VHH binders against Peroxidase 8 (PER8). Designs and how they scored, part 27

Target 1, 290 residues: Peroxidase 8 (PER8), of Arabidopsis thaliana (Mouse-ear cress) (q9lnl0)
Amino acid sequence: QLRHGFYEGTCPPAESIVGRVVFNHWDRNRTVTAALLRMQFHDCVVKGCDASLLIDPTTERPSEKSVGRNAGVRGFEIIDEAKKELELVCPKTVSCADIVTIATRDSIALAGGPKFKVRTGRRDGLRSNPSDVKLLGPTVSVATSIKAFKSIGFNVSTMVALIGGGHTVGVAHCSLFQDRIKDPKMDSKLRAKLKKSCRGPNDPSVFMDQNTPFRVDNEIYRQMIQQRAILRIDDNLIRDGSTRSIVSDFAYNNKLFKESFAEAMQKMGEIGVLTGDSGEIRTNCRAFNN
Below, E stands for the ipSAE of ESMFold2; O stands for the ipSAE of OpenDDE; V2 stands for 0.75 times the mean of E and O plus 0.25 times the DockQ between their complexes.

## First folded at step 13 (VHH; framework vhh_7b18_3)

Design x1 (from g1 with D33S Y50S D56S Y98S; at its last look DockQ between E and O 0.08; V2 from the best seeds 0.00; counts 0 for: pae E 19.1 > 2, placed apart)
Fold by ESMFold2, look of step 13:
Structure x1 (fold): chain B 290 residues (1-290), chain A 118 residues (1-118)
Amino acid sequence: as target 1 above (290 residues)
Amino acid sequence: QVQLVETGGGLVQPGGSLRLSCAASGFTFSYYSMGWARQVPGKGLEWVSSITSGGSTEYQDSVKGRFTISRDNAKSTVYLQMNSLKPEDTAVYYCARSSDSGWKYDYWGQGTQVTVSS
């Protein structure tokens, strides 16, 4: 029920409106790509790509946003702005789940990543419960990660593309990689730099891709090979025999990485989608309809 | 090494004005939202104003119409123009950089004292 150009008959400007809103935000703030990548991943792997993550908690009912693993997700205002404009042009037509999908695709291309088509026709979920959030942390083993990705239909190559590709942009807070700072096998100059960067209050953050933090490219895999990965899970990918060759292939072939990342993102955007008459088309992405 | 350094505080009469500056270094300033918070004696820390990377502004209701936040990306500086100051505005004012979530500030300045008293 997903198809390319789903809105061409019901809201012809849908994708162009989302693209313009995303471009305007990205032009002012290059971190938009990281924000939207994380948003889509956290939404899709928790009961499917149904925009359940976007629901704000109320005093009477928590939401997925109430869970610590989602505390750092941002960029919701970009989705809100796109939805506001779309509701003026095509009331109750374009789902929040499709806005997230289109926005993330466009932000990847803006950051120098692959250009790829996405199918649309997603509808918005009717549930956002904290208990549904079961996201893996940054220190899990490769074996645990492989099992988790397999449970949602992804092979090892797709997993490596998503983990590294999702970390080629964006930041990690110092609290998430203290084990790396203390690891004598980490590149010694970077480790010293991180020790300095992580001093002080309020849990500082660093870029996960130390060389090209605003570009979606294969540099994160080159950093892994050089023992410069920030997160434990990223460092594990180069250390583990089941993933090492894939990391190397991506590090030395940017075209292969970009093609693999595009395919992986297309697959991720279709996990557990609601289509047809399922779900709803929210008028406000932060709240369920009446 | 992210640094935020506030200046421009001082003693001022009720109805007067002050302009706070916050010089930022150690990060790409133009890519982050910035904010001001204040620690009012006896009331703890409270949010005052924020400005997005694109220049959109928000204000706490008690300061709307009196305070103006602005930024100069070329100088990596955020400002807070405070007009029509009241004794209730007496506080230590902190400049802050937004976290990834937008609800958590991840770096704070040292603060600058603003005292409104006759």
Scores: ipSAE 0.000, ipTM 0.121, lowest interface PAE 19.1, mean pLDDT 86
Fold by OpenDDE, look of step 13:
Structure x1 (fold): chain B 290 residues (1-290), chain A 118 residues (1-118)
Amino acid sequence: as target 1 above (290 residues)
Amino acid sequence: QVQLVETGGGLVQPGGSLRLSCAASGFTFSYYSMGWARQVPGKGLEWVSSITSGGSTEYQDSVKGRFTISRDNAKSTVYLQMNSLKPEDTAVYYCARSSDSGWKYDYWGQGTQVTVSS
């Protein structure tokens, strides 16, 4: 049901509009890539890529945004802006789910990541329930992570690509890696630096990728090898026998990483999608039509 | 109210240096990440550098090795040391606040003009 060029007949400028909006935001703020990656991930792994994450909670109806794990998700304004423009030229045609997918793709490319195509034709979900949100924490074991990813149809390589690729951009708050700061296996210089950073108030944040935090590249895997991973899960990936070789391969072959990441992103973007007459096309991405 | 005020801009010859300052007020400075962007007349805003609340830094490729972003939480100020300036660095430079939970730039200063010319 998803297909390339889904909007060619109904909204030819759909992808270009989204791309322009994303570029404008990215050009001002390079963290947009991390934001959109997280957004798509947090949406897709929770009951599918149906833009359910975008629904604002109300006093009467909580949403997936109400969950603590989603509190730091950003990029909604980008989606809103794209949706607004699309509604002007193609009313009730392009789903929020597709906007998220396209936007994320484009932001990855802007950040030096792989260029890849996405099939479109997604529809927006009719449910956003906090109880559906089950996300892994940063200290999760590789075994647990593998199990979780397999449950949604991802193999180990895809998992490593998504986890590392997702962490090669963006920040982590100190609260998420206190265990790492205390880990004697962590690079001593980095550990010292992080200790200093984390002395500040209000849960300071640091770049997970210490070298190229705004670029989608394999640098995060190199840092894993160097014992410079920030999050425990990233460190676990290089230490665990089931993922070590994959991490190494990505660390030493950016092309391979990019290819794998592109495939992973394409696959992720198609998790549990609604198509055809399922769901709806929202006119406002933050609210159901009815 | 949140306020960001840039200073330190001016005219400098190629190869020269400037130090920009951004004085922040109206919010707890140490809670937020900060950044610099620049705008050339007729062009859009271009990201230049960022610094997290924890002090992690990143730069645009074109300024790497030449520019240094830093912050003084006690003074609620973010700085941009610009060395080896080039004519292409000519722009209005803006400082911006990024939200603590995310890197959305939600407030911008008025900007300071940097002109690199012989």
Scores: ipSAE 0.241, ipTM 0.667, lowest interface PAE 1.6, mean pLDDT 94
ESMFold2 (binder alone), look of step 13: mean pLDDT 88; pTM 0.892

## First folded at step 14 (VHH; framework vhh_7b18_3)

Design r1 (from l2 with S99Q; at its last look DockQ between E and O 0.66; V2 from the best seeds 0.80)
Fold by OpenDDE, look of step 14:
Structure r1 (fold): chain B 290 residues (1-290), chain A 118 residues (1-118)
Amino acid sequence: as target 1 above (290 residues)
Amino acid sequence: QVQLVETGGGLVQPGGSLRLSCAASGFTFTRYDMGWARQVPGKGLEWVSYITSGGDTEYQDSVKGRFTISRDNAKSTVYLQMNSLKPEDTAVYYCARYQDSGWKYDYWGQGTQVTVSS
């Protein structure tokens, strides 16, 4: 089962190695936090946190990476580098699933987000099928989102923390929020800016959090209140009666957001995990051992 | 092939200004987020500034208010206007192209030396 300090007896430097790798990448590229957050989310909500997302597709067998919603996921190189270093000092010991979990945690802290502990002892899955991928789009209704999160044991507050927290860093391509640019309820100044940004070719990108795009903080919720949400789902959160008060609370209390986000991330990271003799410890995170 | 060529570096006194340019070629410039990083000898590469393909900008805290990143899509060039330079800004400055979503720099220039000294 999962426990704090799982590797103390088998690979004492496990977490420090991952942390160092993440720091080096983050130090030169602050988008690492957004990348790893997306990676962990897209992995965990699909049949559990088993690193199934990391499997490369082959000519013979497609993988979760083959799905369009996963096309924008990044950060694999960070995981690979960590895995490579770990295999040198602790062969066949640290799972890819744990590497993703630790890396994501550390990247959040580096970005000014909450510091929290994670239990480790995850094992890697033996399945990665595109048909398993059921991810929500950026225009989904709050009701649909609530239903989806409840199906995996998350309440509304946790959902709001994960959705908003995940969007307080990173970019969105114009193709994802064309409906917002046409929304007369959007802040007129921001709408004008986005129209200009999105006029260019090749699907330009903008920050989802227009004020602190590289910091994990409650700014995204403040912007929701200000009618400055980029994605429709974020705008829906402040408009819907079932989530409005939660958004408001987070917007005016960063401490509360950070605490809630930390708890949400811990919960998410433990969805459907494999432990004990289940699954495997991959030597290459991009491929099954067999 | 992808190329990034930095220019504009040099020696300046504290409080001085420099404008760096990065000429990009070999790829669809408008598709990519761009940025700058710097490296002091013996230290790791440190992020300085970021500009999305849509024109949104962000800066490292130490350079906020002093540096300005911009891009000219017609010229496939990204710029870094550096004002109020400090000795701590001394470094080799590198232009970077980021992948979609800005996850990693696939390509770096050769860098341009910036030296701030009395």
Scores: ipSAE 0.922, ipTM 0.958, lowest interface PAE 0.4, mean pLDDT 95
Fold by ESMFold2, look of step 14:
Structure r1 (fold): chain B 290 residues (1-290), chain A 118 residues (1-118)
Amino acid sequence: as target 1 above (290 residues)
Amino acid sequence: QVQLVETGGGLVQPGGSLRLSCAASGFTFTRYDMGWARQVPGKGLEWVSYITSGGDTEYQDSVKGRFTISRDNAKSTVYLQMNSLKPEDTAVYYCARYQDSGWKYDYWGQGTQVTVSS
């Protein structure tokens, strides 16, 4: 069963070790928060928060990493570094799933986002199949998105917090927003800038939050209101009647956004978890034991 | 292999200017986001600036308005224009390449010393 302070008796330094590793990476590379947010989301929505995403494919067996939607997930080295240190002090004790959860929470706080507690006690999954991956693209309708989020226990407000909160940091590549560049409703100066940026070779990237791309804050919702959203899904949130007022509420109340985002992240981190004697405690996060 | 070579460091008086260059080789430059970090004497390595492959830029608060990152894709080069330099800007400056996908996510150059002193 998940509880706060699960490792207090078995690995007292567990959370501090993860925190130090995350801080060291974040201090020199501010993209850590975006990387860990995406990692946790992609892990949790695919058969629960069991670190199945971390399993490397082999020549004879693909994994969730083999799916194109997961090709951009990164930051696995941060999890590996934390796990390596944890195995030295507390062998076979701290799960990779808990490391991902703790690391993501800490990276959000470092980027100026909410500080919140997480429960621990997750165990690691025993399968990682490409066919389990069901991730929505950036052009999905709000109605389709609401249905998908409802299927994993999230209401509309939680969905808006997670979509915007997940996009207040990070980049998007030009191939993902060509429809936005063609949209005459998009802010004309940004649209012109993006046309120029996207002429370059090799699928260039831009910040999803054009103003505060390395801070977890409500600025993405202000950008949506100003017709400056990069991705279609983000623009849809301000355009659709079922989500419009929530976007406005977050844009004008940063405290409400941060509280909502913290609650949403806590809930996401507990989807379909393995506890007790289920699953395993991997010694190498990239591979199943034995 | 991936190589990042920083040049342009030196000694400058407070209020002065300096331009750092980072020559990149061994990879397809236009595929990657780039940046700068610095190691301040007596402190650890800290981020300074970031530029996406599409040209978007961001800076740490202490250098905003004084430093400008840019890239020249034709020359595979990243620049850091440093104006209104202060003694606290004294550091070894490192160029960084950020991988946007895959299993490893950053690479660093050898560094160039910047010293701001009267």
Scores: ipSAE 0.777, ipTM 0.902, lowest interface PAE 1.0, mean pLDDT 92
ESMFold2 (binder alone), look of step 14: mean pLDDT 85; pTM 0.861

Design r2 (from l2 with S99L; at its last look DockQ between E and O 0.64; V2 from the best seeds 0.76)
Fold by ESMFold2, look of step 14:
Structure r2 (fold): chain B 290 residues (1-290), chain A 118 residues (1-118)
Amino acid sequence: as target 1 above (290 residues)
Amino acid sequence: QVQLVETGGGLVQPGGSLRLSCAASGFTFTRYDMGWARQVPGKGLEWVSYITSGGDTEYQDSVKGRFTISRDNAKSTVYLQMNSLKPEDTAVYYCARYLDSGWKYDYWGQGTQVTVSS
């Protein structure tokens, strides 16, 4: 059963160890927050928050990492470093799933996002199959997104908080938004800038939040209402009547956004978790125990 | 093998300027985001500036408005123009290459020392 302070008795320094590892990486590399946000989302929406995404493929056995939508997920070494230190202090105690959850929460706060508590007690999954991966692409309709998020227990407001909040940091490559630079309704100055940025070889990258790319804040929603969203999925949120007012509310009320994002992240971190005697406590986050 | 060679450091008075250069080799330069980090005396390595392969830039708050990162893809070179230098900018500056998603970086040279002192 998930609870606050699950490791108080069995590994008192657990959360502080994870926090220090995350801070050390973040201090020298502000892109850590984007990496961990994406990692947690991709792990949790695929059969629950059980760290199945962390399993490396072998030549005999593909894993969730083998799927194209997961090709850009990064930051596994941060989880490995935290796990290595935790295994020295508290062997076989802190799950990889809890490390991902704690690390993501801490990286959000470092980037200026909300501070929030998470419950712990997750155990690690025993399978990682490519066939389980069902992730939305960057051009899906709002209606499709609403159905997908409803199927995992999220209402429309939570969906808007997660989609926009997950894109307030990070980069997108030009191949993912070719339709946007052809859209005459996109802000003309940004569209011209992106056309120039995308002329280079090797699929160039740009910031998804053109104004505050390393901060977790409501600026992405302000960009949406200004017709400056990079991805089609984000632009759809301001264009669709079922989500438009929520985008506006977040754009003009940063406190509301931060509270909503914190709640959404808390709920996401509890999807389909394994607790009690289910699953395992991996000693190496990249591989199942023997 | 990835090679990054930083040059242009030196001793400068407060308020002065320096231009750092980073010559890159051993990889397809245009595929990668690049940046600068610095090792401040008595502290760890901290991020300074980032430039995407598409040309978007961002800076640590303490240098924003004073430093400008740029890249010349034809010469596989990253630059850092540092203006209005302060004593707290004293550090060894390292050029960094980021992975595709930008979450991890490498540097290969010895770095270049920047000392801001009267």
Scores: ipSAE 0.717, ipTM 0.876, lowest interface PAE 1.2, mean pLDDT 91
Fold by OpenDDE, look of step 14:
Structure r2 (fold): chain B 290 residues (1-290), chain A 118 residues (1-118)
Amino acid sequence: as target 1 above (290 residues)
Amino acid sequence: QVQLVETGGGLVQPGGSLRLSCAASGFTFTRYDMGWARQVPGKGLEWVSYITSGGDTEYQDSVKGRFTISRDNAKSTVYLQMNSLKPEDTAVYYCARYLDSGWKYDYWGQGTQVTVSS
């Protein structure tokens, strides 16, 4: 089972190695936080946190990476580097799933987000099928989102924390919010700016959080209230009666947001995990051992 | 092949200004977020500024209000205007392509030396 300090007896430097690797990448590229958040989410909500997302597709066998919604996921090189170092010190000991979990946690803290502990002892899955990928799009309704999150044991508050918290860092491509730039309810100045940004070729990107795009904070919720949400789902959160008060609470209380987000991340990281003798410890995070 | 070539570095006195340029080639420039990082000898590479392909910008706290990042998509060039330079800004400055296509790493140029000294 999962426990704090799982590697104390088998690989004492496990978390420090991951942390160092993450820091080095984050220090030169602040988008690392957004990348790892997305990676962990896209992995965990699809049949559990088993690192199935990390499997490369082959000509013979497609993987979860083959799905369009996963096409923009990044951060694999960070995981690979951590895995490489770990295998030198503690061969066949630390799972890719745990590396993702630890890396994501550390990147959040580096970005000014909450510090929280994670239990470790995850094992890597033996399955990565595109057909398993059921991810929500950026235009999904709140009702649909609530239903989806409830199906995996998450309440509405946790959902709001994960959705908003995940969007308080990183970028969105113009193709994802064409409906928003046509929305007359959107802040007129922001709408004008986005129209200009999106005139360019090759699907330009903009910050989802227009004020603090590299910080894990409650700013995204403040912007929701201000009609400055980029993605439709974020706008829906402030408009929908079932989530409006939660958004408001987070917007005006960063401490509350951070606490809620930390709890949500801990919970998410434990969805459907493999432990004990289940699954495997991959030597290469991009491929099954067999 | 992807190429990033930095120019504009040099020696300046405290309070002076420099404008760095990064000429990009070998990829679709408009598709990628760009930025600058710097490295002091003996230290790691540190992020300085970021510009999305859509033109949004962000800066390291230490350079906010002094540095300005911009891009010219027609010239496939990213710029860093550095004003009010301080000795602490002395470093090799690297141009970076941050947004990856597919599963690839970000790319960096060869760097240009910036020295701020009285």
Scores: ipSAE 0.884, ipTM 0.938, lowest interface PAE 0.5, mean pLDDT 94
ESMFold2 (binder alone), look of step 14: mean pLDDT 85; pTM 0.853

Design r3 (from l2 with Y105F; at its last look DockQ between E and O 0.71; V2 from the best seeds 0.77)
Fold by OpenDDE, look of step 14:
Structure r3 (fold): chain B 290 residues (1-290), chain A 118 residues (1-118)
Amino acid sequence: as target 1 above (290 residues)
Amino acid sequence: QVQLVETGGGLVQPGGSLRLSCAASGFTFTRYDMGWARQVPGKGLEWVSYITSGGDTEYQDSVKGRFTISRDNAKSTVYLQMNSLKPEDTAVYYCARYSDSGWKFDYWGQGTQVTVSS
């Protein structure tokens, strides 16, 4: 099973190596945090945290990457670099799933988010099937979202922490929030700004968190309260009676948000994990060993 | 081929100003987020500023209030206006292209030297 310090006896430098790789990327590219958060989420909520998302599709065999919802996932090169270094010092020891987990944790902390420990000992999955991918879109209702998160054992508070926390960093392309820029309830100043931004060709991108887009903090919830949410789901969180109070609590208490987010991330990272003799330790995160 | 060409660097006194330019070519400029990074000799590449394809901007804390990033899509050029320069700002400055999703730092230019010294 998972435990803290899983690699102390087999690969003592495992977490430090991953951390160094993540830091080097983050130091020159602050979008790394958003990338890794999205990567871990898209991996874990689809049949567990088994790094199945990392498998490249082939002409003969599609993968989870083949699904449209995963088309925008990035950060694979960070995982690859970490894996490469690990394989040099500890061959066939550290799973890709653990690398993703550790990398995401470290990137959150670098971005001013909560520091938290993760249990390790994950193994990599042997399946990456597009048909398994059931991801929510940016316009989903709160009710639908709640149902989806409950199906994997998460309560409403955890959901709000993960959705908002995941959106407090990163960008959204204009195509994802056309419904919002047409929404008269949206802050008029922001709406006007976004209309200008989105007039450009090639689906321009904007920050989801308009104030602190590279920091993991509660700012996204404050933006929600201010009618400045970019994505429909974020706006729905503040409007819906089942999530409104949670959004408010997070918006006015960053400490609470950070604690909740840390807990949520720890829980998410342990969804449907493979341990022991299950799965495999990939030597290449983009491909099965067989 | 993707090409980024930085210009505008030089020697300035503390408190002075410089305006860096990055001319981009070989790709659809409007599709990509852009940014600036800098490197001090013996140190790693450090992020300085970021601009989305939609025009949103962000800055490293050390340059907030002093530096301004902008872009001219018609000219496929990104700019960095640097005011109130400090000796600590001395570095080679690189223009950076990020992936169309904004997650990947995939190209940078040859860099332009900025030296702040009395």
Scores: ipSAE 0.830, ipTM 0.916, lowest interface PAE 0.5, mean pLDDT 94
Fold by ESMFold2, look of step 14:
Structure r3 (fold): chain B 290 residues (1-290), chain A 118 residues (1-118)
Amino acid sequence: as target 1 above (290 residues)
Amino acid sequence: QVQLVETGGGLVQPGGSLRLSCAASGFTFTRYDMGWARQVPGKGLEWVSYITSGGDTEYQDSVKGRFTISRDNAKSTVYLQMNSLKPEDTAVYYCARYSDSGWKFDYWGQGTQVTVSS
């Protein structure tokens, strides 16, 4: 029973509190959007958008955070700050899952991406098992990716919007794209630049979107067409016949991309949600209630 | 101890230039993206510039073309070259360390005052 304005009667300032917290962090640290996009994706595709990713491991029990593919997820302090304020104003009312959803939506808009509505009413999950984490890496084939996205109800266009849209901001470390540096089909000037960048010690980072790294826009698709994609999965989208025309459509029509990305984010935010009597409203997003 | 020490601030006339330096210590400098933020009078901290550990750079729109961030990994130092300064650039400038993982994802130094006035 997700609906728009779920908190209008029980916590009228809920969305504005989350928005203010997100804005304050974003205004001084523009990496917030990349952090929250990754957080929501990693939460939602692992047994639904129930904030199971937020649970901290203990000495006796690992959590989803214990899995290596989640090692780069960050921004949990933003969710904590919003939750802390919400618990003061509306105790036991606003779920951590809804905070993640609202925060990510707001961070996208701050970064120049689409403005879109989200439905709310999510409840928080009661389990966080490492064995549930099934995330694809950056070198998977398009065919494998299509199967994975289909299994959670997403068509190819939605998949292309999410993969590219999720990579229009943020960084990648050199260890993740060594195969790209060796690829003779990669734009030769960028490849040479990356070779220099990656000579440094301690696994240096570069922007995934070499032109507009802090804006949510279609530039990543233009980079793909120009053979300038940093990650193998992104380069595969322009090379594969099943996705090539969608990449081109987004590259040449930013409005189409933004509309498609907004729809894709709305759909992703509703995967496997808990509502009604299911789950709980955590008082601390890092731990299950007692 | 993690330390970020900003220097090079001062009073300058509109149109002038300054070069800020940030000496970093107490951590493996080459693992971190770095940047600058500023405290404009009457406002909170706002982002100014970012440099990845691999050397990619980006800037807030209001300073793009006038400011240049760079890093010297051998000296564990970040620089901000500020040209064509305007009164609106008057602020306390902070060097920032950014993490792409872990518990705390940013850290700032004590700041250095830049004043652009006739």
Scores: ipSAE 0.754, ipTM 0.897, lowest interface PAE 1.2, mean pLDDT 92
ESMFold2 (binder alone), look of step 14: mean pLDDT 86; pTM 0.865

